# Ledger of designs, part 168: miniprotein binders against q9bqp7

Target 1, 240 residues: q9bqp7
Amino acid sequence: VPQNWFPIFNPERSDKPNASDPSVPLKIPLQRNVIPSVTRVLQQTMTKQQVFLLERWKQRMILELGEDGFKEYTSNVFLQGKRFHEALESILSPQETLKERDENLLKSGYIESVQHILKDVSGVRALESAVQHETLNYIGLLDCVAEYQGKLCVIDWKTSEKPKPFIQSTFDNPLQVVAYMGAMNHDTNYSFQVQCGLIVVAYKDGSPAHPHFMDAELCSQYWTKWLLRLEEYTEKKKNQ
Below, E stands for the ipSAE of ESMFold2; O stands for the ipSAE of OpenDDE; V2 stands for 0.75 times the mean of E and O plus 0.25 times the DockQ between their complexes.

## First folded at step 18 (miniprotein)

Design Ju17
Fold by ESMFold2-Fast, scan of step 18:
Structure Ju17 (fold): chain B 240 residues (1-240), chain A 102 residues (1-102)
Amino acid sequence: as target 1 above (240 residues)
Amino acid sequence: SPEEILERVIKLILEAYKYEDEGDYEKAAELLIRAVKLARELGNPKLLAAALFLLVEAFYEMGRYEEAAEVARELVEVAKKLGDKLMEDLARWMLEEIEEER
């Protein structure tokens, strides 16, 4: 697949708000279907080296915690991440749509970690919303689309126990962000253009989160890599 | 007792992980060779696979490719008996990487 046939940005779209834009952030539900998700494509096209490192980590944790302990550990990590995303969605939603929630769930170390980032976030346009690239046939569920320091971004919230001060340490996260961006820019459910990404890595101990801003050029570079992963996925599926 | 041997094998493997974190692959290999012997005596294929898996990496990082290949081939067979397709696939890939260095 030629890269120039599937650009990440849509020249017919603008990032400027207009009067027809919804006052409430968009939240389109993700439907079950045969179209692959971004996470499935990335999981199915991991390099053998990436699979090795993941299995090495799993083997060590299982030996340390036992099989039941490992299952409990991973379930807790997943639950903490889910609650973190739910808290962020609540914080970023307009007050008039905010339901009463347990204040303790909003005062976790992860939420403390992102406070400085949240001060720079405004103009929320989408929260926990489904995207689909009609032509490339993939779907995803993005966390947030909002302005960060005045730039409209696809924002991805991550939790980590280890420091992630460099974008390279965030694994496939940049690919995930640009995949969502490209899909949204070509999804008829959305009318605006996103050209920037932001990966925010939050820490359980409340240490300041690391923001990894991705400008348009960096997004275009990762988009090329995402297209290669999507092509690998399609080829593997045909050769089963 | 079998339970004491099982605990010993786990401790040896976990200690080997710490030495690998420090880049001391020779010491890690010494511990893992002992873990492999005890796991075989215990008749525990899961612990055997765990020890062999890390031992392949230790030999590879030391440039001991013949020994790495031998351990990887054993890991393939152990993984097949366990029905662990992921470990079998990884062991075969590690063997291919080792053969390219030779």
Scores: ipSAE 0.738, ipTM 0.944, lowest interface PAE 0.6, mean pLDDT 87

Design Ju18
Fold by ESMFold2-Fast, scan of step 18:
Structure Ju18 (fold): chain B 240 residues (1-240), chain A 108 residues (1-108)
Amino acid sequence: as target 1 above (240 residues)
Amino acid sequence: SPEEIKRRVIKLILEAYKYEDAEKAGDPEKYEKAAELLIRAVKLARELGNPKLLAAALFLLVEAFYEMGRYEEAAEVARELVEVAKKLGDKLMEDLARWMLEEIEEER
């Protein structure tokens, strides 16, 4: 058990809609400051095995593509992911704007991949929104909070080129989701409770996306692991 | 030519990756085949005087020997990788090589 353990769920909150809940999805901007982000904490506390697998992948790609080719590849992957998130934000926003550029973005293979998941998504409460855990002092930018098959979830959208999915998607994604969840549940900018997570892996070729649902019990288990990573980050920071 | 030898080394290392990543998990023959290719890559990289390619070949060779249970050879290769990484100023590879050596020693 982590030294400074804190609960993931807030007993003062409910996941039921009420009259005071915002009718438009929240989008609180992330402000850069000294407080560590979820992504930074996870990146700085990777296990040696995770670092080894990432370096092994990087070495192989550099040999296949050359150093310049690898830079172009990673830049393109980043851009594709960014565009995918922008498209999903547009699709899930209640107001539609007729823009030709946005329409072309919405026709990607990744968007086709995720269509069957989107049919089960409703009641969007937050999109591309900043969260801060006021007690544990970390911040994050979550993708989406919405109902998936009737359950309120923190939803994280991932892209993968089917032949070789990114290593990070199998290790730290559940920790990222629960870190955002715990922060939102204790962030005064939000009034509701989220107890479930959903990781959606979309494919470039339009093959059906894989949903990985996390119930409250599983979220609690990953929350304990996140707290250990946060503690490790804090100790590492003190020694530098 | 040096460029021709460089391309040969890269091909040997990439072929070794293909063997190691082969679909049949736990097949010891795939690591043996990878090791043969990587030993040749190491020799050519040393002759070429290319420490980056040498490090790349050594890195994969440690894994191949480790997966085959050839811990003494894995440790020797890992120790060389530490020294090559130091000379390259590649702190990440140096730290990984030291970690791999610790994992190998635990098996012994």
Scores: ipSAE 0.742, ipTM 0.929, lowest interface PAE 0.7, mean pLDDT 86

Design Ju2 (at its last look DockQ between E and O 0.91; V2 from the best seeds 0.00; counts 0 for: SAP 70.455 > 70)
Fold by ESMFold2-Fast, scan of step 18:
Structure Ju2 (fold): chain B 240 residues (1-240), chain A 102 residues (1-102)
Amino acid sequence: as target 1 above (240 residues)
Amino acid sequence: SPEEIKRRVIKLILEAYKYEDEGDYEKAAELLIRAVKLARELGNPKLLAAALFLLVEAFYYMGRYEEAAEVARELVEVAKKLGDKLMEDLARWMLEEIEEER
């Protein structure tokens, strides 16, 4: 479908904050009813090359760690990522009280890694909040919407083990960010416009996180690619 | 012993991965051919599939498309017996890619 029929930005919305915006960050719960999520669309439309590279990585890791060791490794990576996101939500929420589990995670390298980025983050509008594109019929759960260096961004927090990062985290991260952005810009639960993205890659050893800023032009380019993935998903579902 | 042969097969495959990282597909293929032979003697179809999967890639990047296709066809059959649908689909896709080069 042409991008002009489904633009990423909503011409009826402003990117400037207004007095009508809630003072507390939005946290709309994710509800499902057969509507595909951004992550499902991306997982179901991986190229054969991407599937091959992921399987190649898995085969090697299973041989190195054993089947049980691999399962433990991937579970631990998932758990660390989940705890990292929970800690960030607590840090960025103005009235959130840290739990013991979150306090333990604050001692990790991942939280140390993002300190420089957090210094430039303010004006939080949404945290762990559901978005739905009403016309394109997809949903997602975004990490954060806040100002980064004065620009309102959809912010996605990623963890990486420098030697062996997950392959999927490299290829589709920009698509995930713009999918959330386009949904939020057309979701009646939100009143503001987001035109920028930020992918923050945090490192386990505490080395400084790498911010990947996406301006409006870059977001528009990735939006076109996301629309192609969504169309591919729809066609695959139709043929099943 | 079967356990010693299993460890040897795994070591050969992991060493082949390192050679492929360096772009040395010829040495990787030599190790993988040995791994395939030992995995067949073991009667371990999962290790056999692992060795065949990487061997297809090695032959492909060496430009040895006839051999890559033969290995890919065997991988399809091994994956079917294992009930590994993902590996079966990948093996079929690799075979299609190989046939386009030929």
Scores: ipSAE 0.753, ipTM 0.947, lowest interface PAE 0.6, mean pLDDT 87
Fold by OpenDDE base, look of step 19:
Structure Ju2 (fold): chain B 240 residues (1-240), chain A 102 residues (1-102)
Amino acid sequence: as target 1 above (240 residues)
Amino acid sequence: SPEEIKRRVIKLILEAYKYEDEGDYEKAAELLIRAVKLARELGNPKLLAAALFLLVEAFYYMGRYEEAAEVARELVEVAKKLGDKLMEDLARWMLEEIEEER
């Protein structure tokens, strides 16, 4: 049990999304400060088993590609992910705010992969927007807040070269999503609350993306795990 | 040539990865033992560390804990010499896990 319990949901916020479809999605800039990001917390609190698996993979990749080849591969993966997020932001943004859509950004296997998911996405409330949990003292940049199949979700878009049909195969992604949810639900910059999460795994080859829907109960379960990771991070930093 | 030996070591380790993925740890260990020998002869500590790292895993899954521990101890020393703190820490952790199974 976390020592510093804090609820994921804010009882002061109505569960009913105020029907004012914001004409424009929120985009709060991330302020660089001493406050740790969700990503930093998760990276610094990985289990030894997780570190082992990542190193095992890295060692194999370096042997296959060489050191320079592996660096190039990693750079390309990062670039592809960035372009994918930029393309999604462009697609999900209202037409009036659409800067010149680089048509080249839309021509990707990842974009093709998520088309069937995008059909079920509506009511976009935030895109690439910063969240801050003032009490728990962490920040994050969420990809998207929108309705998926009529349920308001924090949506996290992931790229993968390998199928991830199960949420368990998404590693710490569920923790990231609930961390963003909890922060948003208590961030004064947001007037609404989210109760659901969605992880979408997009594939480079254009095969149908896997949606991993997280209901309120599952989010609550992962929230407890997130709090434990945050406490571990805080303790490690006090000892440094 | 040293370059040919290097390529052979890499090939052996990559083949061992495939056998481990298939659950054939015995075959993986055989290949890795050869890779370790060749990497030592070549004097390539990076390849030696890579081979040792995977060999610890193979022996662990085979229940050969004494041999796993010996290889892990060597990996600690190789990682120290390389200045690879991550690998050193992982090797120490692997030793701890092996000792818990004894």
Scores: ipSAE 0.784, ipTM 0.957, lowest interface PAE 0.6, mean pLDDT 92
Fold by ESMFold2, look of step 19:
Structure Ju2 (fold): chain B 240 residues (1-240), chain A 102 residues (1-102)
Amino acid sequence: as target 1 above (240 residues)
Amino acid sequence: SPEEIKRRVIKLILEAYKYEDEGDYEKAAELLIRAVKLARELGNPKLLAAALFLLVEAFYYMGRYEEAAEVARELVEVAKKLGDKLMEDLARWMLEEIEEER
């Protein structure tokens, strides 16, 4: 158990049972500061086993492709992920047209992969929006806040070349979601809160994406694990 | 030629990965011992580290802990010479895991 437990939900907020949606999703800009990001905390607190498996994979890929081939491969994967997120932000923006819409952004296997998920997404409240937990002192950039099958969720979009049919296969992604959720729920830039999460894993070949829904109880369980990772990060930085 | 030896070392390591995927650590170790020898003769510390890295794992899963520890200690030194802090930390972690089993 964490030494300094803090609740994920804010009792002074609600998701407004019958509030109308804003016409434009929130997009709070990310400010430069000295507090750590969610992704940095998670990266700096990986287990030795996780680091070993990642390095094992990297070494094999470098032997197969050469160092330059591996750099090209990883650059292409990064670009595809970036284009995927740009396309999703464009698709989910509640506007009639975009003057600079790139048709090729909307034609990808990853976008085809998520089509069945997007049909169940509505009421977009935030896109690519910064969150900050004022008390716990961490920051993040969440992908999306919207309703999924009638439940308001923090939604995180991931690309993968390997199937991830179970939430356990997504490793630290649930921690990322609940960290964003906790930060949003305690960020003065937001007037509402979110109690559910969704991880959507999209596939390059267009295979149906795997949704991983997280109800409030599951979010609370992962929140405890996030607090331990944040505590571990703080202790490591104090000793560096 | 040096280029032929380099290709042979890479092929041996990649074949060892395939045998480890199948759980045949004995065959993987056989290939990796050959890869280590050739990488030393070539004088290529990056290929040597790559071969040693997988060989530690092979000996560990075979239960050959003293041999795994010897390889892990060499990997620490090679990683230090390369300035590869990540590999050095992993090699030290692997050594700790091996010593726990001994």
Scores: ipSAE 0.715, ipTM 0.936, lowest interface PAE 0.7, mean pLDDT 87
ESMFold2 (binder alone), look of step 19: mean pLDDT 89; pTM 0.886

Design Ju3
Fold by ESMFold2-Fast, scan of step 18:
Structure Ju3 (fold): chain B 240 residues (1-240), chain A 102 residues (1-102)
Amino acid sequence: as target 1 above (240 residues)
Amino acid sequence: SPEEIKRRVIKLILEAYKYEDEGDYEKAAELLIRAVKLARELGNPKLLAAALFLLVEAFYLMGRYEEAAEVARELVEVAKKLGDKLMEDLARWMLEEIEEER
């Protein structure tokens, strides 16, 4: 149990939209400063076991591909992920120039992979938008906030070469999603409440993406774990 | 040739990874012991470290803690010579985990 507990949901906010809500999805730019990002907190609080597993994976890949091959592989994975996010932002945005750009990316296996998920996504409220938890002092850049099967969700788009049919396979992704959710729910740039999360794992070969829906109860459970990671990060900073 | 021996060591280590995936730690260890010997003869400390790293895990998962500790201690020294602080830190952590089981 974290020492400084703070609620993930904001009792003063509603999850229901109203007529005064913007017609265009919000896109608040991420301001670079000394406040830690969600990804930095998670990376700086990896257990020795997690570091070991990452190094074990890296050692194996280097042996298979060579050092140069490994660098090329990781660069390509990063670039593919970036392009996938850009394509999704374009598809979900009403902007004409973005629709034109999407024409070139629609043949991507990753985009094919998520087609059945996109059918259930509507009411986009935010895309590639910055969040800040003003009380807990962390920032992040979330992918998407939209309704999935009628539920308002923080949606995180992931690419993977290996099948990930279980939420446990997505590593720290649930923590990342709830960290964004808690920040957005207490960020003055936003007026609505998000209580659900969705992790979508897309595949390069076009095989159907795996959606991992997180209801309010599951989000609350991961939120407690996120608070523990944030507390660990803060303690490490004090002791440097 | 040194390049042929290098390729053989790499193949042994990659086969050991597959046996570990299958839970056959005994077979993985056999392959890694051969890889370690060849890497030492080759004088390739990076390849030696790679083989030792996986061998510590194989012995640990078999409950062979004395052998795991010996290999981990060698890995610490090899990592120091390489200037690989991450591998050195991991090898020291693995030693601590092994000692807790003993």
Scores: ipSAE 0.731, ipTM 0.952, lowest interface PAE 0.5, mean pLDDT 88

Design Ju4
Fold by ESMFold2-Fast, scan of step 18:
Structure Ju4 (fold): chain B 240 residues (1-240), chain A 102 residues (1-102)
Amino acid sequence: as target 1 above (240 residues)
Amino acid sequence: SPEEIKRRVIKLILEAYKYEYEGDYEKAAELLIRAVKLARELGNPKLLAAALFLLVEAFYEMGRYEEAAEVARELVEVAKKLGDKLMEDLARWMLEEIEEER
């Protein structure tokens, strides 16, 4: 149990759309700060088993590709992920003027992979937008907040070369989603409440993406685990 | 030649990864023991560390805990000499895991 528990949901907020809500999705820029990001907290609090598996993978890849080949491979994977997120932001944004660039972004197998998911996404409220939990002191940059099958969700777009059909296969991704959710629900830059999450794992070969929907109960369970990771991070930071 | 021996060590380690993926830790260990010997003869501590790292896992998965511990202790020393703090920390963690199984 975390030492300083804080609720994920804000009882003063609603997930229902209001007439006063902005008509354009919010895109608040992430300010560089001493406050830790969600991704940094998760990276710094990986279990020894997770670190072992990552190092095992890295060592194998370096042996296969060489040091320079590994750097090129990881840079390419990062670039593909960045382009995938840019394409999704463009597709979901109501203010598109760059049709030629949009068409080039849509050539990705990853975009083909998510087409069936996108058909169920509407009511976009935030895209590539910064969140800050003012009480728990962490920040993040979420991908998307939109309705998925009628439920307002924090949506996180992931790329994978291997199938991830089970939520357990997504490692810390559920923690990342609920961390963004809890921050947004208590961030004064936002007025609505999110109670659901969605992790979408897209595939390079265009195979259908796997959606991992997280209802309010599941989000609450992962939120407790996120609070423990945040506590561990804070403890480690004090000792360094 | 040193380059030929280096290629052979890398090939042995990569084959060991494949056998470990298949759950054949005995075959993986056989290949890794050969890789360790060649890496020592080559005088390449990075390749030595890579082979020792996998060999600890292979012995551990086979329940050969005394041998796993010996290899892990060597890996700690090799990692220290390399200045590879991450590998050193992982080798120490593997020793803790081995000790709990014993």
Scores: ipSAE 0.701, ipTM 0.929, lowest interface PAE 1.1, mean pLDDT 88

Design Ju5
Fold by ESMFold2-Fast, scan of step 18:
Structure Ju5 (fold): chain B 240 residues (1-240), chain A 102 residues (1-102)
Amino acid sequence: as target 1 above (240 residues)
Amino acid sequence: SPEEIKRRVIKLILEAYKYEWEGDYEKAAELLIRAVKLARELGNPKLLAAALFLLVEAFYEMGRYEEAAEVARELVEVAKKLGDKLMEDLARWMLEEIEEER
């Protein structure tokens, strides 16, 4: 049990549309500061087992590709992910100019992979938007908040070279999603409540993306694990 | 040549990864013991660390905890000389896991 337990959901908020909600999706800019990001907290608090598995994979890849080849491979994977996110923001934005931004961003196996998911996404409320948990003191940049099959979700878009059909295969991604959710629910820049998450794993070859839906109960379970990681991060900072 | 020996060590380690994936830790260990010997003769501490890292796991999975501990201790020293803090930390953690099984 975390020492500084705090609820993920805000009883003062509703998930229903409200007349004061903006007609275009929110895009609050992320301002880098001393407050830790969700990504940094997770990276700095990996378990020894997670670090071991990552290093094992890295060692094998370096042996196969060489050090320069591994760096090139990793940079290329990062670039592909960045372009995928840019394409999704363009597709989900109601602005015509964004849809015309770059046709080449819309041409990829990853975009083909998510088509069946996108048809179930509507009511976009936030895109590439900053969140801050004012009480727990962390920040993040979420990909998307929209309705998926009628449920308002924090949606996180992931690319993968190998199949990830189970949520357990996505490692810390559920923690990332609930961290964004808890922050948004307590961030004064937002007025609505999010209770569900969605992790979408897209594939380069265009094979159907795997959606991992997280209902409110599952989000609450991962939220407790996120609070433990945040506590561990805070204690490590005090002891440096 | 040194470059040919490097390629041979790399091939041995990569083949050991395949055997470990198949659950054949005994065959993986045989290949890794050879890789360790060649890496030491070559004087390549990075390849030595890579081979030792996998060999700890192979011995551990076979229940050969005394040998796993010996290899993990050597990996700690090799990682220290390389200045590889991450590998040093992982080697110490693996040694703790091994001691819990003993």
Scores: ipSAE 0.673, ipTM 0.919, lowest interface PAE 1.2, mean pLDDT 88

Design Ju6 (at its last look DockQ between E and O 0.94; V2 from the best seeds 0.00; counts 0 for: SAP 70.629 > 70)
Fold by ESMFold2-Fast, scan of step 18:
Structure Ju6 (fold): chain B 240 residues (1-240), chain A 102 residues (1-102)
Amino acid sequence: as target 1 above (240 residues)
Amino acid sequence: SPEEIKRRVIKLILEAYKYEDWGDYEKAAELLIRAVKLARELGNPKLLAAALFLLVEAFYEMGRYEEAAEVARELVEVAKKLGDKLMEDLARWMLEEIEEER
């Protein structure tokens, strides 16, 4: 149980569309400051078990590929993820031309993987947009806020290679989603409330992506865990 | 040659990873003990650390806590000499986990 609890949902906000909501999805730029990012907090508070598993995977890969081969592999994975996110932003943006949308759709197996998920996504409210929790003092850059099967969600797009998934910190993905959600719900740049999350794991071979839907109850459970990670981070900073 | 010994050590460690995937920690440990010996003879502390790291896990999973602790202590010293603070911290954590089981 966190020492200083704060609610994830804002009772003064609604998840219903407001006439004052912009017709174009919000894209607030992330301003780097002394305020920690969600990813920094999570990276600095990994459990020893998570660090062990990540290092075990890394050492095996280095032995198989060589140090230069491992660097090339990780750079390629990063680039693929970046292009996947850029393509999704373009596809979901109302300003995209049909020709450009078609090209983005066919750019990678990852895009093919998410086609069936995209059919259920509508009412995009934010894309690649910065969030800040003014009370809890953290920032983040979320991928997407949109309706998935009629429910407003913070959506996080993830890539994975089958048959060998390489992401060992996948357990922290729900924490990342709820951290963005809590920040957005209390950020003055936004007027709506998000109560659900969605983690979409896309596959390089084009096999259907796996959606992991998080309802309000599950989000509340992960929010408590995020608050503990944030508390651990602030304690570590005091002791440095 | 040193290059041939290095290739042999890498092959032994990678084979040990496969046995661990199958839950055969006894066979993994056998291969890793050989890898450790060869890495020491080669004078390659990075390969030595890699072999010791996986060997600690193998002994731990087998419930051989005294041997796991000895290997973990050596890994701490090897990591210190390498300046690998991450591996040093992991080795210390593994040693603490092992001590709790003993």
Scores: ipSAE 0.757, ipTM 0.950, lowest interface PAE 0.5, mean pLDDT 87
Fold by OpenDDE base, look of step 19:
Structure Ju6 (fold): chain B 240 residues (1-240), chain A 102 residues (1-102)
Amino acid sequence: as target 1 above (240 residues)
Amino acid sequence: SPEEIKRRVIKLILEAYKYEDWGDYEKAAELLIRAVKLARELGNPKLLAAALFLLVEAFYEMGRYEEAAEVARELVEVAKKLGDKLMEDLARWMLEEIEEER
C-alpha cells in the first residue's frame, strides 16, 4: 500500500460530462519547472530487470547496426513518433483551427493503422495538453482526451514496429495513462473527470492498431502501482 | 586482420542472441566463449563486455551459477575499465541474482 495514498478520481467532480462540449480542445502548454514529469518518474524508477532487458536489446541493435547506425535508427524512430503525434493532432483538431495540413504527415502507415480506432473517437476535449497534480507534485503532457466508443478516455498513442496485442506488452504505458488521468482529475485547469484510459498501438506497416481499453477498475489498479513508483522516485531524490 | 576478427566476434555474438531466443543456451554459451577469447585477443573491451554480458545470461539460464558468477565478476571489471557505469551496475545486479540462486 502506498504511504501517500491519493485517489485517482476526484469526488468533487461530476462524472457526467458537462453538456458543453467545448468547441475547441484544450491545449495547455507544459511549463518547464522543477516538478518531475510522469516520463521522468517512470524512467528513474525502472526495475533492474527492465533496465537489463533494454540494455540487452540496445547491445544487440548496436552489434547489428553499428553505433552510428543505431543512433540513426533511434533518431528516425523518434522522428516518426513525433510526426505521427503531429498528424493525429491535426486530424483530431477542429477544421477551423487546422493550420495548413501538411498532406505528407497524413501519408503514413501509422495513420493508416489507427483509422479504425479514429472512427470510434469523438468529443475531443484536449490535445497535447499539460496536466499537473499539485498535491502529488508531478506533471505530464497527455496526447488526447476524447470519447472512445462513448466513454471519455485519456488516450495515449504509441508507435511500434512489433505487434503488442496485450496490455502487458506495453510496459509502463498503463502507468503513464493513469498518471495523466489522476493529474487531470485534480488539475484546476480542467472542469471534467476521466474514468477510463486507452492505449493505442499503431503499426508502421499500416496493419490495424491494437486498442487497449482500461476501465475504471483497471485504472485504479494501475494507479496504485503508479503511486508506488512516485514514492520510490521521491525517496531516491531525497537521498541525492 | 583485426577487422576480420572484429567481424567474426560480432557475428558470433549475434548468432548467440538467436540461439538464446530459441532457448538453446548451451549453443549460445559455446559461441560466446569463442567470442570472449577473440575479443580478448583483439583487445576490444566493448566487444568483450558485450560477449560477457550475454554469456552471464546463458550460464544463468542453464543453471551454471558458478560460471555465471565468474563471468559476471569479469564483466564488472571490464565495465569499470570502460567507464560504463550502467553495465557495471547491471553486472553487479546479475551477480547478486546469481548468488541468490546458489
Scores: ipSAE 0.783, ipTM 0.957, lowest interface PAE 0.6, mean pLDDT 92
Fold by ESMFold2, look of step 19:
Structure Ju6 (fold): chain B 240 residues (1-240), chain A 102 residues (1-102)
Amino acid sequence: as target 1 above (240 residues)
Amino acid sequence: SPEEIKRRVIKLILEAYKYEDWGDYEKAAELLIRAVKLARELGNPKLLAAALFLLVEAFYEMGRYEEAAEVARELVEVAKKLGDKLMEDLARWMLEEIEEER
């Protein structure tokens, strides 16, 4: 239970688009300053058990691949994730559907993996867009805001080499989604709000992606956990 | 040769990971004790730390807390020698967890 509770939703905002909505999804530039990002807060507040599990995995990988092999592996995973997000931004952007895009960018198992999810995605409102929570003082860069099966969601795209059929298997991903949601709902750059979240885990071999839908109640539960992580981060920085 | 010993140490540790995946911590510990001996003979502190790290977990999961603590204390010293602050902090945390059980 946080000492300073703050609501995730903004009662002064509609969850319906304005009649004069832009024809192009929002892409607010990320402002670089001293306030922390969502990912930095989460990384700096991992439990010792989480850190232990990550180090255990890293040590095993280095033994299997060698140090240089591990660097190549992590670099390739990062690059594939970057390519995946770039491809999705291209696919979901109406203004870029008529341009010649890198065809190799669109050819991947990850893109095949999400095809069945993309059929349920429409009404794209934001792509790769910055969010800022002025009161709580944090920033983020959300992947996508769009309707999924008729519900407006903050959508986070993840790549994985291991199956993640349950939301619990995604570790801190739900906290990331609700942190973006809370920031967007209180960011003056946005005139609407979002009450649902979606985490989509895509697979390199093209296996069907796993969607993890988060309704408003589940988002509120994770929001409380996010506030605790943000509070922990703030306390650590005051003691340095 | 030193290169063959190095490959043998790595193979022992990787086999121990497999046995831990299967929940057979006793077999994993047997392999890791051999890996630790060979890593000391080789004079390779990175491989020694890798073997000790997994061995702490194996002894802890078996409830052999005194042995887990001995291994964790050695891991702290090896991590300090390597300048590996993350591993040092983890080893100290593992010692705290073991002390709560003893």
Scores: ipSAE 0.732, ipTM 0.939, lowest interface PAE 0.7, mean pLDDT 87
ESMFold2 (binder alone), look of step 19: mean pLDDT 89; pTM 0.890

